# Ledger of designs, part 1: VH-VL binders against ABC transporter G family member 3 (ABCG3)

Scores and structures below are computed, not measured.

Target 1, 243 residues: ABC transporter G family member 3 (ABCG3), of Arabidopsis thaliana (Mouse-ear cress) (q9zuu9r114to356)
Amino acid sequence: IAWKDLTVTMKGKRKYSDKVVKSSNGYAFPGTMTVIMGPAKSGKSTLLRALAGRLPPSAKMYGEVFVNGSKSHMPYGSYGFVERETQLIGSLTVREFLYYSALLQLPGFLFQKRSVVEDAIQAMSLSDYANKLIGGHCYMKGLRSGERRRVSIARELVMRPHILFIDEPLYHLDSVSALLMMVTLKKLASMGCTLVFTIYQSSTEVFGLFDRICLLSNGNTLFFGETLACLQHFSNAGFPCPI
Unless a header shows other numbers, all headers, positions and changes below count from the first letter of the chain; antibody chains are not in Kabat numbers.
F, E and O are the ipSAE of ESMFold2-Fast, ESMFold2 and OpenDDE, as the mean of both directions, binder to target and target to binder. V2 is 0.75 times the mean of E and O plus 0.25 times the DockQ between their complexes.
Where letters were taken out, [cut] stands.
The coordinates of atoms that the task and the answers printed are left out; those that the model quotes come from them. Centres of patches stay.

## First folded at step 11 (VH-VL)

Design a4
Fold by ESMFold2, look of step 12:
Structure a4 (fold): chain C 243 residues (1-243), chain A 127 residues (1-127), chain B 113 residues (1-113)
Amino acid sequence: as target 1 above (243 residues)
Amino acid sequence: EVQLQQSGPGLVKPSQTLSLTCAISGDSVSSNSAAWNWIRQSPSRGLEWLGNTYYRSDWYNDYAVSVKGRITINPDTSKNQFSLQLNSVTPEDTAVFYCARESYTDFWSGTYSFDYWGQGTLVTVSS
Amino acid sequence: DIVMTQSPDSLAVSLGERATINCKSSQSVLYSSNNKNYLAWYQQKPGQPPNLLIYWASTRESGVPDRFSGSGSGTDFTLTISSLQAEDVAVYYCQQYYSDPFTFGPGTKVEIK
């Protein structure tokens, strides 16, 4: 899963740069966590969407995206994409929501669909919440942000994606929930799922969980490589690694 | 290894209830890696799936539309068995009935089809 | 409902010769996301239950001889017995497990000629 000289141009507001992502190169290995990290408006979400084929109509992509060595478009359902904000059905339990998603999206025996749902619940550490109503903020008591975020990721897991793109998995999470999310995602990657996600900033503990990092600033890739190589790269230049 | 052994009467009168049992050895009826199915075979309809029972955090049943409302499939965890009850039978229900296992290996691999079958029980519906 | 058809209804093949059985589904059983065909083949000898031969259209079940092979994709599938043995006399069924109800073909009877 690689990209070469990937450039994205956005239409619209004239006071912004014509290029949101500027000649980015990188790759993600199977079963690993690759993080696109950078400040607000660095191009990280745009890069993520470009890799997933989810760019808005107002954007134009140049360069190449390779999946398993080919320039092929990823087949529908072979990847998952988790938006920063997620719409859930609050009147359903977690188990019900995931099961109806499986019924809509998967072929196969009903036992298989039920089993995929139960495995997704376990993978996202949702066992204690599975029979609870999802609920909503202003209408009914429901799940907290961390659990809701894990449910949204579990929904995408129902498709059994080999690669999962997540826009800001730690968005609006407290430090404990953020750590649980990252431990959960690391475990998911070890099961064979390739993860590519964006993060604004990480703690030292969370930083240590990443396999590879893509640092962006103003659309430019400042670094791409393994987490340990990131530390070495900035140490050799006389600067501490950005964290 | 896994073996399914069926039992039950081979003759049932019309309007009565057909009742069969499938005993499992080499696996558990409550295994989260398997679903336990009933399938029948007749000259007029060929092979026809009827329904299942399985355990994944709770007990579930799926029934074929053609027999829904007449069929009940129940596990018996203490005897490691599962049963078929088919109500209000007619001569059109005459068939060889099989129990069968459907396996689930893991999240990515999914399920095979029916890998182990019982020996079959001919059930004739007539007075 | 996905309707499964098979051809021929029966065939007679000399020992050691090739037997070919066709199966067609009324709609595709290929899930493009994982590139797998949700199709199985069963062998049923007289007085016995069906036995699974092949799943995912082309994957042999453990213990199935090399002479059995499956091919095809989407709606059209083939079971091939490359060198027919006396023990292969049976009725062969295809089955889709793509969507419920999980339906079987009508069967193809294979005999020694």
Scores: ipSAE 0.484, ipTM 0.748, lowest interface PAE 2.5, mean pLDDT 81
Fold by OpenDDE, look of step 12:
Structure a4 (fold): chain C 243 residues (1-243), chain A 127 residues (1-127), chain B 113 residues (1-113)
Amino acid sequence: as target 1 above (243 residues)
Amino acid sequence: EVQLQQSGPGLVKPSQTLSLTCAISGDSVSSNSAAWNWIRQSPSRGLEWLGNTYYRSDWYNDYAVSVKGRITINPDTSKNQFSLQLNSVTPEDTAVFYCARESYTDFWSGTYSFDYWGQGTLVTVSS
Amino acid sequence: DIVMTQSPDSLAVSLGERATINCKSSQSVLYSSNNKNYLAWYQQKPGQPPNLLIYWASTRESGVPDRFSGSGSGTDFTLTISSLQAEDVAVYYCQQYYSDPFTFGPGTKVEIK
């Protein structure tokens, strides 16, 4: 995926400017992790949605998005998108929840659908939780936030997307859960899935797992490139890398 | 190499139960990468899928609606085989029966239908 | 159920000539998410079980000669034998695995002219 001179305007979203994303350029290679990083209201979620073709009707997008060199729209199921806040069915086990998703969305026999569910469970490190009730947001009644987030991602993985967009996968996760999430996603990327996701901030350890970084501030792209080059970029300018 | 070897009687009386067995070599009946199917072939109905058995953290069976209620497919892990039972047979059930493996390679590739078959067993339903 | 049809019912082709078999599905077997067609082709010789030739409409099974090729998308598919050999005399079946139950075409008998 690649984007060129991408500008997104949203009416009423900002007091002083309708431009939420300003002339952003970047790309993500197959089987890699590209992170869009920035503070609150930096435009990172909007950029992610723009790349996924999921902007609200009130938004206007300028510039170009390329998928495999084509400007064609990605068909349904060719990519996955995980919202920051997702609704899960608490009364179902992880396996049941994913199975229903497979039944509704996948072709093929039940054998294949069940197989995909099991692979998704394994891919998202949910094997120990497969038979556990999802439950509510209370830790005592169901899955923890990290596990719930991984379930949300697993739901999208059932569709076998080549590109997976994730809005803030580390939202409200502790350091251990965050690291586990990133390691899990890194493994997924190594299997050939292209990952593009947004992050507010990360630890140095998590930061090192990214292949590329798009740093946003107030809609402006401050940096785009390899993660290791980011430190050098800011260091050369006499500033620390804003991670 | 995967090999499927069928066994069972070739003649069954009407209203009786048809029973066949398929022995597996080179793979496991409890494999996470395979489903084990029964398919029959007749001049009147052509090739017809009947059902399967497979293991994915639990044992599952899928049956065709046309034979549902009369069919049972059971795995035998101790012998690495699976069986077919079809109850209340009629002359319309006369066919060559095949066991076959449905393969599931991985998450991205999925399944690509039936890659290994048994030799077939002609079962005639006659008084 | 998805109904599979084939044409012709029988085909006589000279040795070394091209044989073309058509298959149609009553519904599309193309999955838009991965752009794959859930269609397979089988070869069945007398007294033998069907042998898988092609899956995903155009991918040859291991060991299948290059003269066999599959094409098509959606509801219309074709199996082509570029140069018919004596050992290719058989009945050929298409099969969809897009939706349960699995369904097969009626078969096309290929003979030497």
Scores: ipSAE 0.830, ipTM 0.920, lowest interface PAE 0.5, mean pLDDT 93
Fold by OpenDDE, look of step 11:
Structure a4 (fold): chain C 243 residues (1-243), chain A 127 residues (1-127), chain B 113 residues (1-113)
Amino acid sequence: as target 1 above (243 residues)
Amino acid sequence: EVQLQQSGPGLVKPSQTLSLTCAISGDSVSSNSAAWNWIRQSPSRGLEWLGNTYYRSDWYNDYAVSVKGRITINPDTSKNQFSLQLNSVTPEDTAVFYCARESYTDFWSGTYSFDYWGQGTLVTVSS
Amino acid sequence: DIVMTQSPDSLAVSLGERATINCKSSQSVLYSSNNKNYLAWYQQKPGQPPNLLIYWASTRESGVPDRFSGSGSGTDFTLTISSLQAEDVAVYYCQQYYSDPFTFGPGTKVEIK
């Protein structure tokens, strides 16, 4: 995926001339992790949505998004998008929940669907939780935030997307859960899935797992490139790494 | 190489139970990358899928609606085989029965249907 | 259930000539997300089980000669034998695995003219 001079304006919440994303350029190679980093209201989520074709009706997008070198709309199922906050069915086990999703969305026989579900469970390191209730309701002991997030990702993964967009996968995760998430996603990327996700901030350890970084501030792209290049860029400028 | 070897009687009386066995070599009945199927073939009904058994974190069976309630497909891990039982047979059940493997390769590539078949067993339902 | 049909019922072709078999599904077996057609072709010789030739509508199974090719998408599919050989005399079946239950076409008998 690649984007060129991507500009996003929001109507209704702000003046029609207010740009949330300003002329952003970047790309993500297959099987890699590209992170969009920035503070709150930097436009990172908007950029992610723009790339995924998930902008709200109140938004206007300018510029171009390319998939596999062509300016084409990504068909349904070819990509996944995981919202920052996702609704799960707490009364179901992880396996049941994913299987339900597979039944609704996937072709093939039950064996195929079950197989995909199991693979998704494994890919998201949810094997130990496969039979656990998702929970999240008043009287139910449910999964922790990290596991819930991985379940949300697994739900999208059941569709076998080539590109997976994830809005703030580390949201409300502790350092250990965050690292586990990133390691899990890194493995997923190594399997050939292209990952593009947003992060507010990360530890140095997590930062090192990214292949490319897009730094946003107030809608402006401060940097885009390889992780190492980012470090060098700021180092050369006399600034510490903005992580 | 995967091989499926069928065994069982070729003649069954009406209202009795048809029983066949398919022995697997070169693969496991509990493989998480395979489903083990029964398919029958007759001039009147053509090729007809009957059902399967497979292991994916648990044992599962899928049965065709046409034979549901009469059919049982059971794995035997000790012998690395799976069986077919069809109850209350009628002359309409007369067919050549095949066991077949359905393969699931990986998460991205999926399946390519039935890649290995047994030799077939003609089962005639007659009084 | 997805109903599979084939045409013609029988086909006589001279040795070395092209044989073309058509298959139609009552519903599309194309999955838009991966752009794959959940369709297989089988060859069945007398006294033998069906032998898988093509899967995903156009991918040849290992060991299948190059003269066999599958094409088509959605609801219309074609199996082509570019140069019919004597050993190719058989009944050919299409099969969908897009939706349960698995369903097969009625078969097309290919003979030497």
Scores: ipSAE 0.822, ipTM 0.913, lowest interface PAE 0.6, mean pLDDT 93

Design a4
Fold by ESMFold2, look of step 11:
Structure a4 (fold): chain C 243 residues (1-243), chain A 127 residues (1-127), chain B 113 residues (1-113)
Amino acid sequence: as target 1 above (243 residues)
Amino acid sequence: EVQLQQSGPGLVKPSQTLSLTCAISGDSVSSNSAAWNWIRQSPSRGLEWLGNTYYRSDWYNDYAVSVKGRITINPDTSKNQFSLQLNSVTPEDTAVFYCARESYTDFWSGTYSFDYWGQGTLVTVSS
Amino acid sequence: DIVMTQSPDSLAVSLGERATINCKSSQSVLYSSNNKNYLAWYQQKPGQPPNLLIYWASTRESGVPDRFSGSGSGTDFTLTISSLQAEDVAVYYCQQYYSDPFTFGPGTKVEIK
């Protein structure tokens, strides 16, 4: 996926359109992990949605988004999008939830559906939790935030997307759970899934796992490039990279 | 090369149990890449999938609704084979029975069909 | 249930001539997300099990001669034998594997004229 001169405006109540993303350029290579980083209101979630074709009706996109060199709307099921908040079914085990998702969404032989679910469980490091109930507040003790987040991503993974967009995969995770999530996503990318996701802030250890960084501030792309080049860029300016 | 070899009796009396075995060479019954199926063929029903057995983190069976409750398919890892048991047979169960392999190559790709078949066993249900 | 039909029921073709077999499903077997048709073709010679010829509607199984080709999409599919050989005398079946139950067509018998 690539984007060129991508600008997103929001239709407001004022006389002027507010630009949320301002002339952004970038790309994500197949099987790599590309992160969009920035503080709150930097435009990172808007950029993510623009790339996925999921902008709200009140937003307009200018510029171009390319998939494998062509301007094409990605077909349903060829990509996944994981929202910041996702509702799960607490009365099901992790395996049951994913298997019923596969039964409803996928064609094909039952063995193939079962195999996709088991591979998704392994890919998201959920093997120890596969037979546990997801749980809910009023019904039973359930999974913690990290495991629930991984289940949310695994559900989208069942569709076997070539590109997976994730809005804040580290949302409300502690530092240990956040590191596990990023290691898990890096492994997933190495299996051939292209990952594009947003992150508010990261530790040094998490930062080192990214293949490419798109840094945003106030809708502007401050840097786009490989992780090591990002560190060199800010070190040459006399400041350590805070992300 | 994968080969499937069937064995079992060709005549079964009504109300008895039909039992067949399929021996596998060139692959393993416990392979994560394969499911092991039984399919029958009769003039009245044509080709009809009956069920399978396979291993993915645990052993699973899927059975066709038409025979669920009468059918059992079991793997035998020590002999590298799998079996079919069909209880309470009637003359309408008379058919040629085939075992067949279904393959799964990986998460992103795979064959979604029966690529290797046994030689077939005619089973007649008659007094 | 997806009902599979085939036409003709029988076909007699001279050696070296083209044989064409049609298969129709009662609903689409195309999955738009991967743009693949969940359809297979099998050849069954007398006294033998079915043998896989084609999957994904048009992909030949390894070892299948290139005179066999599959085409079509959605609900209408065709198996073509471009130059019929003596060993091609068989019954040909289409099969959908899009949704349970995974059903087969009634077969088309191909004979030498």
Scores: ipSAE 0.497, ipTM 0.751, lowest interface PAE 2.3, mean pLDDT 81

## First folded at step 13 (VH-VL)

Design m1 (from a4 with heavy chain G110D)
Fold by OpenDDE, look of step 18:
Structure m1 (fold): chain C 243 residues (1-243), chain A 127 residues (1-127), chain B 113 residues (1-113)
Amino acid sequence: as target 1 above (243 residues)
Amino acid sequence: EVQLQQSGPGLVKPSQTLSLTCAISGDSVSSNSAAWNWIRQSPSRGLEWLGNTYYRSDWYNDYAVSVKGRITINPDTSKNQFSLQLNSVTPEDTAVFYCARESYTDFWSDTYSFDYWGQGTLVTVSS
Amino acid sequence: DIVMTQSPDSLAVSLGERATINCKSSQSVLYSSNNKNYLAWYQQKPGQPPNLLIYWASTRESGVPDRFSGSGSGTDFTLTISSLQAEDVAVYYCQQYYSDPFTFGPGTKVEIK
């Protein structure tokens, strides 16, 4: 996936006057992890949505998004998108929840669907939680935030997307859970899935797992490139890398 | 190399139970990458899928509606084989029965149908 | 259930000539998400079980000669034998595995003219 001179404006009072993303350029190679980093309201989620073709009707996008060298018309199922906050069915186990998803969305016989579900569970390191109730508002005992987030990702992964967009996978995760998430995603990328996700901030250890970084601030791209080049870029400018 | 070897009687009386066994070599009946199927073939009905057994975190069976209620497919891990039982047979059940493997290669490639078959067993339902 | 049909019922072709078999499904077996057709072709010789030739409509199974090829998408599919050999005399079946139950075509008998 690649994007060129991507600008996103939001409609306000009958006109598009608020630029949330300003002339962003970047790309993500197959089987790699590309992170969009930035502070709150930097436009990172908007950029992610723009890339995924999931902008709200109130938004207008300029520029171009390319998938495999062609202008993006990603059909349904070819990509996954995980929202920052997702609704899970607390009354179901992880396996049941994913299985229902498979039943609704996947072709093939039951064996195939069950196999995909189990692979998704394994891919997201949820094997120990496969038979656990997801839980939620009405359930005292349920999955922790990290597991719930991974279930949300697994839900999209059941579709076996070539590209997976994840908005804030580390949202409300502690350092240990965050690292586990990134390691899990790194493994997923190594299997050939292209990952593009947003992060507010990361530890040095987590940062090292990224292949490329798009650093946003107030809608502007401060940096795009390889992770290691980011450190050099800011060092050369006399600034520490804003991670 | 995967091989399926069928065994069982070729003659069954009406209302009795048809029983066949398929021995697996080169793979495991409990493989996470395979489902073990029974398919029959007759001039009147052509090739007809009957059902399967497979292990994926648990044992599962899927049966065709046409034989549901009469069919049982059981794995035997100790012998690395699986069996077919079809109850209350009628002459309409006369066919060549095949066991076959359905492969699930990986998460991204899914399955590609039946790649290995048994030699087939003609089962005639007659008085 | 998805109903599979084939044409012709039988085909006589001279050695070295092209044989073409058509298969139709009552519903599309194309999955839009991965753009794959859940269709397989089998070859069955007398006294033998079906032998898998093609899966995903156009991918040859290991060991299958290059003269066999599958094409088509959606509901219409074709098996082609570019140069018929004596050992190719058999009945050929298409099969969908897009939805349960798995269903087969009635078969096409290929003979030497």
Scores: ipSAE 0.834, ipTM 0.922, lowest interface PAE 0.5, mean pLDDT 93
Fold by ESMFold2, look of step 14:
Structure m1 (fold): chain C 243 residues (1-243), chain A 127 residues (1-127), chain B 113 residues (1-113)
Amino acid sequence: as target 1 above (243 residues)
Amino acid sequence: EVQLQQSGPGLVKPSQTLSLTCAISGDSVSSNSAAWNWIRQSPSRGLEWLGNTYYRSDWYNDYAVSVKGRITINPDTSKNQFSLQLNSVTPEDTAVFYCARESYTDFWSDTYSFDYWGQGTLVTVSS
Amino acid sequence: DIVMTQSPDSLAVSLGERATINCKSSQSVLYSSNNKNYLAWYQQKPGQPPNLLIYWASTRESGVPDRFSGSGSGTDFTLTISSLQAEDVAVYYCQQYYSDPFTFGPGTKVEIK
């Protein structure tokens, strides 16, 4: 996927600017992790949605988005999009939830659907939780936020997307859970899934896992490039606050 | 090369139970990459999928609605076989029965329909 | 249930000539998300089990001669034998695997004229 001179405006009365994303350029290679970083109101979620073709009716996109070098719209099901907040069915086990999701959404042989679900469970490190209730019952605690987040990603993964867009995969996670999530996503990317996601903040350890970084501030792209090049450039001049 | 060898009686009386066995060589009945199916062929209905058994972290069965409640498909891991039992048969169940392998390679790969078949067993439901 | 039909019921073709078999499904077997048709073709020679020829409507199974080709999309599909040989005398079946129950067509018998 690549984007060139991508500008997104929002319908609405903002004081001096109606541009949420301003002339952004970038790309993501197959099987890599590309992160869009920035503070609140930097335009990172808007850029993510623009790349995925998920902009709301109140938004207008200018510029070009290319998939495999072609100006093509991504077909439904060719990509996954994981919202910041995802609703799960707490009365089901993880395995049941994923399998019923596959049954409702996918054609094909039942054996393949079952197999895809089991592989998604393994890929998201959910094997120990597969037969546990997702939770929400008044007398029984369910999955913690980290496991619930992985289940929401696994649900999108069962559609076998070529590209997976994730809005804030670390949302509401503690530091240990956040690191484990990123290690899991890095492994997923190495297995063939192209990942593009947003992050508000990153620890030094998590930062080192990214392949490419798109650093945003107030709609402006401050940096786009490989993770090591970002560190070198900003280390020589100090790391200014992107705000 | 995967080979499927069928065995079982060719004549069954009405209201009795049809029972067939399919022996597997070159693969395992518990393979994560395969499901083990039964399909029948009759002049009146043509080819008809009946059901399967497979192992993915646990044993599962899927059965066709038309025979659900009458059909049981069981694996036998010690003999590397799987079986078909069809209860309460009628002359309309007269057919050639085939076992067949359905393959699955991995998460990112497409799957095939039915790549390896048994030799077929004609089962006649008659006195 | 997705009903599969085939035409003609029987087809006689001169040796070395082209044979064309049609298959129609009662509803689309195309999944737009991956742009794949969940349709397979099988060959059944006398006294033998069916053998897979084509899957995904147009993808040839390994070991299948190049003279066999599949085409079509949605509800209308065609199996073509570009140059019929004596060994191609068989009944040919289409099958959908889009939706349970996974149904087969009634078959088309191909013979030498």
Scores: ipSAE 0.535, ipTM 0.783, lowest interface PAE 2.0, mean pLDDT 81
Fold by ESMFold2, look of step 13:
Structure m1 (fold): chain C 243 residues (1-243), chain A 127 residues (1-127), chain B 113 residues (1-113)
Amino acid sequence: as target 1 above (243 residues)
Amino acid sequence: EVQLQQSGPGLVKPSQTLSLTCAISGDSVSSNSAAWNWIRQSPSRGLEWLGNTYYRSDWYNDYAVSVKGRITINPDTSKNQFSLQLNSVTPEDTAVFYCARESYTDFWSDTYSFDYWGQGTLVTVSS
Amino acid sequence: DIVMTQSPDSLAVSLGERATINCKSSQSVLYSSNNKNYLAWYQQKPGQPPNLLIYWASTRESGVPDRFSGSGSGTDFTLTISSLQAEDVAVYYCQQYYSDPFTFGPGTKVEIK
């Protein structure tokens, strides 16, 4: 089995005012976190979905997306996509939910499926919650938003994706939970998963954890590069970095 | 190098319990990276997977439907071995029984098939 | 249950000649997401346990001689011994590990002519 460097670039071919993403260019290195930042209606979710091949029927993409240097679609099981909001099964424990997902989605030995589930639990810092009911159905006490978000990501990890696209991983999280999520995602990236996700805005503590930033406004890419280069870019131009 | 050494009686009367043991060297029965299986071989059924035991945060067993309700596979961490007990045996259970390892390397790799096998134990069920 | 069949039941091959064993599964054992066939081949010599030769349909286990090769995809698979040696006299089994219960073929006995 061989792994090649993964580079993702976008080339827009439309210039009209009805474009949602306008001539965006960028890339993500294997095993790194690349964040797409911007305000509401900046085009960040549209760009994320375009990269993942998940655009809605009402949208069209122009330009090119490259995976490992070629214009190829990604095999179904080679990437994961975590929606902004997902539904969980409250009558199951976290471990049960992930295990049944593995049984439905993966071939192979039962021991392999169990092992992938246990590794996903560890990767998303869910060990203390693994035997707890997900809840939130009828009168059962449920997991909080942060834990539910981590379970949603862990479910996609069960597929063992090489690339994981996450729409707003910090959605509805408080500052402590948001920091924990980002530290967890940075560790996941260091283990070999390539992460690309969107963020509306971030605290200064969270901002420092990003490897690369694609900054969008009104569909335009204002900056693409390393986190430190982003700060230097706007400082050298006489403007503070908007992030 | 991983080695599996089997022991147990070769003759069991009908309706009794068949009991075998597999001793492990070069690995641990509690390894997070391995599952410990029993497989039998008879002229009429060929090779047939029976079940396993393994440790992943807790001990688990998976058993084949054909023997579920009659089979128990237990680890013994102190002796680094695992056992097979098959209840209510009949002459159709006469077979050579093997223990076998399957391994899990890491999150991104798949377990490949059974890589290390015990020497086999012929168990005959007759009165 | 995925039923595994093998052909022939037995074959005799002259020393140094090619031996070919076929295996067919009742359902595809190819997982399209990773493009892997969940099929293994084992060699069993008289009085010995099975010994893993090939996994993923075509990948040789470490220490297995080059003369053993596997091919095929989906439901139809082949084990080839390119130049039969005296020590290759054995029964050869295919096995699927795509779905529980994990099942074996009935075996193909290979003999020297």
Scores: ipSAE 0.571, ipTM 0.811, lowest interface PAE 1.9, mean pLDDT 80

